# Ledger of designs, part 70: VH-VL binders against q9umr5

Target 1, 268 residues: q9umr5
Amino acid sequence: SYKPVIVVHGLFDSSYSFRHLLEYINETHPGTVVTVLDLFDGRESLRPLWEQVQGFREAVVPIMAKAPQGVHLICYSQGGLVCRALLSVMDDHNVDSFISLSSPQMGQYGDTDYLKWLFPTSMRSNLYRICYSPWGQEFSICNYWHDPHHDDLYLNASSFLALINGERDHPNATVWRKNFLRVGHLVLIGGPDDGVITPWQSSFFGFYDANETVLEMEEQLVYLRDSFGLKTLLARGAIVRCPMAGISHTAWHSNRTLYETCIEPWLS
Short names: E, the ipSAE of ESMFold2; O, the ipSAE of OpenDDE; V2, 0.75 times the mean of E and O plus 0.25 times the DockQ between their complexes.

## First folded at step 3 (VH-VL)

Design p1 (framework fv_mavrilimumab; at its last look DockQ between E and O 0.01; V2 from the best seeds 0.00; counts 0 for: pae E 4.8 > 2, placed apart)
Fold by ESMFold2, look of step 3:
Structure p1 (fold): chain C 268 residues (1-268), chain A 123 residues (1-123), chain B 111 residues (1-111)
Amino acid sequence: as target 1 above (268 residues)
Amino acid sequence: QVQLVQSGAEVKKPGASVKVSCKVSGYTLTSLSIHWVRQAPGKGLEWMGGFDPEDGETVYAQRFQGRVTMTEDTSTDTAYMELSSLRSEDTAVYYCATGPYDLLTGYYKFDYWGQGTMVTVSS
Amino acid sequence: QSVLTQPPSVSGAPGQRVTISCTGSSSNIGAGYYVHWYQQLPGTAPKLLIYANSNRPSGVPDRFSGSKSGTSASLAITGLQAEDEADYYCQSYDSSLSGWVFGGGTKLTVL
């Protein structure tokens, strides 16, 4: 029998958006219980990420309790950051596969339609003025905004990403690392044609240096210092990288080939 | 505000086809997704199909696959539903329905409804 | 019959509270799909009453409320009035059918 699957959606998203993914799972793994968490959808997905983490934590506890053999987590876009924080703050989670589906794990530094809707006169080069203010940090998009040209502001102002990455000291860092390392596998999915995640390598813990040259995960300080466990996890053989070209940001959960190649093998 | 005005009642014999129209005013079809729902006398609502903007194509309920065709004419803001091989159990009121596609949420709630078109199938 | 189960009828006296259930399965409500509710007065087209589990559109009295838990949803009507006599339908999406589904409907009678 297959472990239950919990799905966490992204920005301006809803459970309906995952209907094709659910159909693929039903076809290939019949009997699998799949739950798309219908919290913080639409406009509510702009609420602070820590608020979202608290709400999603409350929702996953009873599902995990009923599945002592473990659960799988499929987390899309912004949802992948929520899920990574869940794995850090829950000392009793039983997640086997954490599947990160085109998530900005090292942050975002790109103009999006959502940013233009929220801040219509701003561009990525000046968004740090808004996002690294207390008011800006009340929006989820700003919680993972990562301006490579204002690293000191990022490290000081980020209320979410700098903390879960262990880039800023805090009293929970050791416990969060221990909790995160209890995951069985970390499956990283993304690709160059995403069109929204910038740089797209953020989905694989890559990111820009100050010259906007992309450094891979193994070149990042958070990896080298093993600040939340990436180096340990890679050495354990628990990190799976599954890049795929030709998929736009909104199509990751509705592409059958992507599902069969990158997701299905991890839904034990 | 949005108004959906449907074509008039029809009486058909078994084996015939019927084509119901639904004209949209107050918005254009390019701003709305039209779906079709029927209701047999004394029975409940049954979704038949409609345009899915996320898939970019029309989706039909499995029960009606092969018998129903749904089209739209954006130049006249008119949607059509054609049901073929009619049987007596197809006697029903046929509604067109839609709501603004909420780009932020993707909800498919049916907040605007036509007045209904009675289709009677009898010999 | 529909995959969403509603009681065929419910009744209540004026001023009282009634609740209408909508029971689904793991392939629809239990998968996390939203529940919407519609009211159909005699001889008229259905009207949206509650959307996305619990949201009330403008023009719908606040005595109507919706909730969802597990594989089931519930519509509550407080302060029951004569004009509430109607048919009520729940709606969701079903992954096994790859389509939208309605409940069988509940006739509310005001005594």
Scores: ipSAE 0.306, ipTM 0.737, lowest interface PAE 4.8, mean pLDDT 89
Fold by OpenDDE, look of step 3:
Structure p1 (fold): chain C 268 residues (1-268), chain A 123 residues (1-123), chain B 111 residues (1-111)
Amino acid sequence: as target 1 above (268 residues)
Amino acid sequence: QVQLVQSGAEVKKPGASVKVSCKVSGYTLTSLSIHWVRQAPGKGLEWMGGFDPEDGETVYAQRFQGRVTMTEDTSTDTAYMELSSLRSEDTAVYYCATGPYDLLTGYYKFDYWGQGTMVTVSS
Amino acid sequence: QSVLTQPPSVSGAPGQRVTISCTGSSSNIGAGYYVHWYQQLPGTAPKLLIYANSNRPSGVPDRFSGSKSGTSASLAITGLQAEDEADYYCQSYDSSLSGWVFGGGTKLTVL
């Protein structure tokens, strides 16, 4: 029998978006119990990510308990950050494969269509005035906003990404690292034609330096310091990078070729 | 917690200028949008202007355009409001204020206020 | 002269219910912009009382409530207490002025 699969959606999303993914899984892994969690759908996905983490934790705990052999997580876009945090705070999770599907794992910095929707007149260079304010962190998007030109504000004001990354000292950093390292495999999926995740390399823990030059995962401080276990995971062969071109952000969960190449191998 | 502390009372002659300061603590000024509101004695609140984080610029009420200048010194976490060509009608308590930006609607509510600065314009 | 119109004064006895109206136009309240309410005690800075038409910040008693309809908003205070004696201001955004606007203020007297 196949391990259960838990799916976590992204920003302004719902379980409906994953109808094709469910079909793919059913066809290739018949009998797999797939649960798409319909929590914090639509505009509710703007709620603070820690709140979302708590909600999703309550939902996954019973599923994990019924699956002693382990489960797989497929987490899309913003959901990938929720899942990473979830695995960081859970000391007893049994996740075999954590599939991060086009997630801004190292944060977001850039003008995108969904950002323009929220603030039509917004500019990338000014969003720090909103996101790093005392109230900005009440919005999920701001929880992973990572302005490379305002690193001090990010490090001090980010109430989510900076913490799960271990970029800011906190009393749970060691434990969270330990918990996250319980994952069997970390599968990172993304690509240059995404159009939303900016930079697209964020899905692979790459990100801008102060000059907006994209550095790869191995050049990031979080990796070099192994602040949440990336270096350790890489060393034991637990990180899989699956880049794919020609896929827009809203198509990652609905592309058969992508599924067969990047997702299916890790559901067995 | 955000705190706004303003400069002391001012007494000015007509035609002069006044510059009121608003020092921010708890958070850096760069992470906040400061607005200014005044209140003449026994009168209501009047919005003068404030920083728009979307446009990255300060917007002034039409009534004060050309006569008011709002600036920020990020090195000292201090916002300033300068009003020139003072007249008796400018006698008022001037407040700096800040609050959360509503991402869905794009507008502010003022959760935090300075203690106010009394500016008296008299001959 | 204020863009938003409030009654200059209202009064009530302890325990009573009072309402304060805020009348705008099609360029502010009528345009769908949120209405906020502030309480200002004598000699103090304003305090946010109601935000986004009907929401209470932490620490504001539930005897304070706000509503909005058409081009107007209303603040209701039930179980009136002596400590409620203050000035109350409504606030919104005006698209024609491209700025925030306040009502003229209402002085609430507790008899």
Scores: ipSAE 0.418, ipTM 0.763, lowest interface PAE 1.4, mean pLDDT 94
ESMFold2 (binder alone), look of step 3: mean pLDDT 88; pTM 0.913

Design p2 (framework fv_mavrilimumab; at its last look DockQ between E and O 0.02; V2 from the best seeds 0.00; counts 0 for: pae O 9.9 > 2, unsure alone 74.8 < 75, placed apart)
Fold by ESMFold2, look of step 3:
Structure p2 (fold): chain C 268 residues (1-268), chain A 123 residues (1-123), chain B 111 residues (1-111)
Amino acid sequence: as target 1 above (268 residues)
Amino acid sequence: QVQLVQSGAEVKKPGASVKVSCKVSGYTLTDLSIHWVRQAPGKGLEWMGGFDPRDGETVYAQRFQGRVTMTEDTSTDTAYMELSSLRSEDTAVYYCATGPYDLLTGYYKFDYWGQGTMVTVSS
Amino acid sequence: QSVLTQPPSVSGAPGQRVTISCTGSSSNIGAGYYVHWYQQLPGTAPKLLIYANSNRPSGVPDRFSGSKSGTSASLAITGLQAEDEADYYCQSYDSSLSGWVFGGGTKLTVL
């Protein structure tokens, strides 16, 4: 029988957005119990990410308790950051596959329709003034905003991303790393035609240097220091990278080829 | 305010087809999720299919496979549902229903309903 | 064979609380899909009453509330009034059927 699958949605999203993914799972792995967490939907997805992590943690506990053999996580876009934080803060999680579906794992530095809706007069070059303030950190988008031209502000002001990356001192860093390392596999999915995640290599823990040159995961300081376990996971053979071209941001969970190639093999 | 006005009642013989129209006013048709729901006399509601403009997808309920077609004409802001190979059990009131995307929930919802079109299939 | 099961009828006196259940499965409500509720007065089209489990559209009285737990949902009507006499339908999405599904409906009678 198949392990239960827990789905965590992205920004301005809901359980309905994943209807095709759920149908693919039902067709290929009949009998799989799939739960899309219906918390922080739509506008509520803009609430601080730590608040979302708290709520999702409470929702996954009973699901994990009923599945002592383990569960899988499929986490889309912003939801992939929620899930990474969940794996760090839960010392009792039993996640086998963590499937990160086009998630801005190293942050975001790009204009989106959601940013225009929230901050209609701002562009990526000046959003650091808003996002790296206590008021800005009350919005989920700002919790993973990563301006490569203002690293000192990022490191000082980020209430979420710099913490879960181990880039800023905090008392839980060691235990969070241990908890994250209990995951069986980390499956990274994304591609160059996403159009929203900027740079798209953020889905693979790549990101811009100060010249906006993309450095891949193995060139990142958080990898080299193994600050939250990426180097350890890679050495164990536990990181799967599954890039795919030709998929826009809203299509990752509704593309059958992507599902069959990158997701299905990890849903034991 | 959005208003849906459907075409008038139809009487059909078994084996014929029917095409029900749903004219939209007070909103742009291309931004609405138009769905079709029917209700046999004394029975409950039954979803037949619909269009989701966010994804550009038309989906039909399985039990109507091959018998139903849903189209829209943006020049007249009119949606259509055509049901072919009519049977006596297709006698029902046919509704169009719609709503704009709701940011609070991340869903389309059936906010607005047409008045219904009675289709009677008799031998 | 309705995938969402509702009681065929429920009744109550004015001022009472009544509850209408909607029981689904792991492929619909249990998968995390929302439950919506509709009121249908005799001879009229359905009207959206509750959406996304518990939200009331503008103009729906506070007497109507919705909740969801596991594979089931519930519509509660407090302070029952004569105008509440109607048919009530729950709705959700079902991934195994790839479509929207309605409950069989519940006739509410005000005594």
Scores: ipSAE 0.042, ipTM 0.649, lowest interface PAE 7.8, mean pLDDT 89
Fold by OpenDDE, look of step 3:
Structure p2 (fold): chain C 268 residues (1-268), chain A 123 residues (1-123), chain B 111 residues (1-111)
Amino acid sequence: as target 1 above (268 residues)
Amino acid sequence: QVQLVQSGAEVKKPGASVKVSCKVSGYTLTDLSIHWVRQAPGKGLEWMGGFDPRDGETVYAQRFQGRVTMTEDTSTDTAYMELSSLRSEDTAVYYCATGPYDLLTGYYKFDYWGQGTMVTVSS
Amino acid sequence: QSVLTQPPSVSGAPGQRVTISCTGSSSNIGAGYYVHWYQQLPGTAPKLLIYANSNRPSGVPDRFSGSKSGTSASLAITGLQAEDEADYYCQSYDSSLSGWVFGGGTKLTVL
């Protein structure tokens, strides 16, 4: 039998958004129990990510308990960060494949449509003034805002991304790394035509340097220092990178070709 | 792009209630904060109330407290505004409106408007 | 009776510059809340014209400008055109009322 699949949605999403994904899984892996977690939908997806992590944790624990052979996680967009944090705080998770579906794993720094919608008076270059305030950190988007020009503010004020990345020292860093390393495979999916994740390489743990040059995962300090286990995972062949062009952000979960190429192989 | 389509014109008697609908498309209702603004004939705009995302609740203008109810049906992406105890001075075009969150101040600007619903209250 | 005070009407000839004032108080504009401006053509819903004191949404020509100082805001229209004939409303937030407030509106007539 196929391992259960748990799906975590992104910003402003709901379970309905994954109807095509469910269809694909059902067709290619009949009998798979797929659970799309219907938590923090719509406006509630703006809640602090740690709050979301706790909520999702409560939901996945019983699912994992009933699946001793392991489960797969498909985590979309913002959900990918939620899942990474989830796997970091859970010392007893049994996740085989963690599929990060177009997630800003290394953060966000861009003026996209949804950002403009939420922050109409703030440009990318000025959002740090809001996001790195205590009030700003009450919004999920700010929890993974990563301003390359204000690294000091990011490191000191980011209450989520900087911590799960191990970029800021904290007492749980070692344990979180250990927990995250329990994952069987980390499948990173994204692409240049996403239009939302900025830079799109963030889905592969690439990100801007101080000159807004995009550096790859292996050039990131978090990798070099193995602060949360990326270097270790790569060394053991546990990281899969699946880039795909021609897919917009809202289509990653609804593209058959993408599913067959990047998702399906890891649901066995 | 967000589109707001409102229900048709209403004619009511004094003391009656009216419920105006606002169907949302482009974005799901749960992604938006809907506000209501009315305009009496030949008069200016008057804010009636709307959802405050920071407080997670609907806030009404003091003038309409106890007489107006704003609700949402997420299954149909439709917002509603019900005004009771109608008076002749409630005769107006009622607009639903929405816009992005002003993160700095915590409030919205109204980028998108419905076409308006004329409500006439007459004996 | 509006919380924000606007002149009832202004007029100008094509090509001229006109300004519409919006006078508030310490509980709204003076408190630092943003001022938005709306244009309402006859028989239509309002349209956002200026947001956050001086910003133009896409599609709004640069001949429209907004400013804010103290307890007042101002909308300026240069190169006045016939199509600018409309009602204009300022909007802000009032902390004392815990709600959005509009100006009384200004009818702009192009002579």
Scores: ipSAE 0.007, ipTM 0.506, lowest interface PAE 9.9, mean pLDDT 92
ESMFold2 (binder alone), look of step 3: mean pLDDT 88; pTM 0.908

Design p3 (framework fv_mavrilimumab; at its last look DockQ between E and O 0.01; V2 from the best seeds 0.00; counts 0 for: pae E 7.7 > 2, unsure alone 74.7 < 75, placed apart)
Fold by OpenDDE, look of step 3:
Structure p3 (fold): chain C 268 residues (1-268), chain A 123 residues (1-123), chain B 111 residues (1-111)
Amino acid sequence: as target 1 above (268 residues)
Amino acid sequence: QVQLVQSGAEVKKPGASVKVSCKVSGYTLTSLSIHWVRQAPGKGLEWMGGFDPRDGETVYAQRFQGRVTMTEDTSTDTAYMELSSLRSEDTAVYYCATGPYDIFTGYYKFDYWGQGTMVTVSS
Amino acid sequence: QSVLTQPPSVSGAPGQRVTISCTGSSSNIGAGYYVHWYQQLPGTAPKLLIYANSNRPSGVPDRFSGSKSGTSASLAITGLQAEDEADYYCQSYDSSLSGWVFGGGTKLTVL
């Protein structure tokens, strides 16, 4: 039998967004128990990510308990960060494949239409004044805002990304690293035509330097320092990178070719 | 929590300028949007201007444009409000204030206030 | 004179209910902008009392409530207490002025 699949949605999403993915899984892996978690849907997805992590943790624990052989996670967009944090705080998770589906794993620093409806007059160059304020971190989007021009503010004010990345020292860094390393495979999916994740390489732990030059995962300090286990995972062959062009952000979960190429191989 | 501490009372003659300071603690000034509100004795609150993080610039109330200048010294986490060509009507308590930016509407609420600075303009 | 109009004063006896109105226009409250309310005790800086029309910050008793309709907002105080004696100001944004605006203030006297 196939291992259960748990799906975590993205910003402003719900379980309805994954109806095609469910269809694909049912067709190619009949009998698979797929659970799309309807937590923090819609505007509730703006809640602090740590709050979301706790909510999703409560939901996945009983599922994992009933699946001693392990489970697979498919986590979309913002959900990918929720899942990474989830795997960091859980010392007893049994996740085989963690599929990060177009997630801003290394953060977001973009002025896209996707964000402009929330910040209609805001520019990315000034968003640090909002996100790194005393109140900004109450919003999920700000939890992974990564301004390369204000690294000091990011490191000091980011209450989520900087912590799960181990970029800011904290008492749980070692344990979180250990927990995250329990994952069997980290499948990173994204692409240049995403249009939302900025830079799109963030889905592969690439990100801007101070000059807004995109550096690869292997050039990132979090990798070089192995602060949360990326270097270790890569060394053991546990990281899979699956880039795909021609896919917009809202289509990653609803593209059959993408599913067959990047998702399906890791559901067995 | 954020704390705002303002400079002491000022006495000025008509035509002079006054510069009031507002020192921020608890958080860096760059992570806050400082606004200024004044209140004449026995009168109501009047918004003078403040930083708009959306545009990355300071916006002034029309009434004070050309006469007020708001600046920041990030090295000392201090905001300043300078009002020139002072008149007797400028006699008021001047407050610096800050608060969260509403992500949905883009509007501020002033959760934190300085203790106020009394500026007296008299001949 | 103020962009937002408030009654200059209201009064009530302890335990009573009082309301303070804030009347705006189509360029501020009527345009859908949030209304905030501040309480100012004598000799002190204003304190945020109600934000975003009807929300209470932590520490504000549920005796205080806010509402908004059309071009006007209202602050209601139930179970009036002596400590509620203060000045109250409404605040909003005015698109025509491209700036924040306050009401003229209302002095609440507890009899």
Scores: ipSAE 0.350, ipTM 0.736, lowest interface PAE 1.5, mean pLDDT 93
Fold by ESMFold2, look of step 3:
Structure p3 (fold): chain C 268 residues (1-268), chain A 123 residues (1-123), chain B 111 residues (1-111)
Amino acid sequence: as target 1 above (268 residues)
Amino acid sequence: QVQLVQSGAEVKKPGASVKVSCKVSGYTLTSLSIHWVRQAPGKGLEWMGGFDPRDGETVYAQRFQGRVTMTEDTSTDTAYMELSSLRSEDTAVYYCATGPYDIFTGYYKFDYWGQGTMVTVSS
Amino acid sequence: QSVLTQPPSVSGAPGQRVTISCTGSSSNIGAGYYVHWYQQLPGTAPKLLIYANSNRPSGVPDRFSGSKSGTSASLAITGLQAEDEADYYCQSYDSSLSGWVFGGGTKLTVL
């Protein structure tokens, strides 16, 4: 009786990372078919996000076709950006709940251990020199790097985030917005103790202004212009915000209280 | 190189307990996920449980819940599996197995196995 | 009954190709969990042969390969040699059982 659930993982991640989430779903919604997509695992998660979107699209088509009443998406970290793009490019998706689990939806501007591992000599103030280059855009991290102090470079160089946000004009913007708006609910999850997503409000479509002051979702130009449907979804009552303190970035899919509060109600 | 050296064979009576040790060398125990697998004579492999230091939890296979305890001593880099209330069907070779954490997949590969410890339960 | 189903035996002549299937369900292979394969020679501990569906550890010949599709996985052995005669086990994680599961094992006989 429960809709199938498709899980899309994050950076340097794999299907095993979600074992506890799958256990929770099995306990509360027995009989639910859950598929964790095992594409772009580990280092492959650094491939350009459009390449990942294409691969995940091919994987979800047969799953959605076998579930005409709809499916749910649970998309973690970088995976939430993949899923949002997926919902935009698929004319034929049947997603009811899109659950965005601590995803950098408005981008990332933070020094993290994985960035130090990948670019050990760079700091967030200078990483735009790498990310806003053709070479840098070949890495998934740079596809959603959002330096609030170099917005002109971001708008011109971003091959992914600026496009799916409608911050740069492109011929598919109207179709992508229409496709995205077919989602039943957008469930936004994140919190102040995440430690990786910077600012953590990016998971709720908030982001820094030029002074590094966080503006909320409703203060963002992409919301005000309704460039990809965010204002329409909110007015429809289709956006659910579920912040939770005390959870680190790697623990969102292994915390039972978070699951019961923020995820379980949306797995109809 | 990671090496797992297990304690010697044991013969036990029904109702007794057995504690098998697994000494780790070449890595610190805290960076590994030690799991226990047994194999009855002429039978297949059966996972018993394991400790995963990344998750900080021990998980036991449902069949053994309440009879098995898996512990570690970090001062000696030794993992232990204790099985209580032994029955004749517990006669098996008991293996410890592990692999270093793969930061690129988030999986532990079980590519290091102990030599096995034969436990015979008979009266 | 094993959670992962393997044929109890398979045979082939030297130089030939054989495959060993591993059939799971939506709670293990079908949920996207990796499949690992182990070779066990008589009287020895199991040895990792294939990990994460298709990867070979160092020292495993390239005539061993793994694949996964839907709820099933397959181990292929080409160019069979006498030393390949062993028991082969698949392994995955199962979310319903909250743990690792093995197939029942397949005895490979080289004729």
Scores: ipSAE 0.035, ipTM 0.639, lowest interface PAE 7.7, mean pLDDT 89
ESMFold2 (binder alone), look of step 3: mean pLDDT 88; pTM 0.907

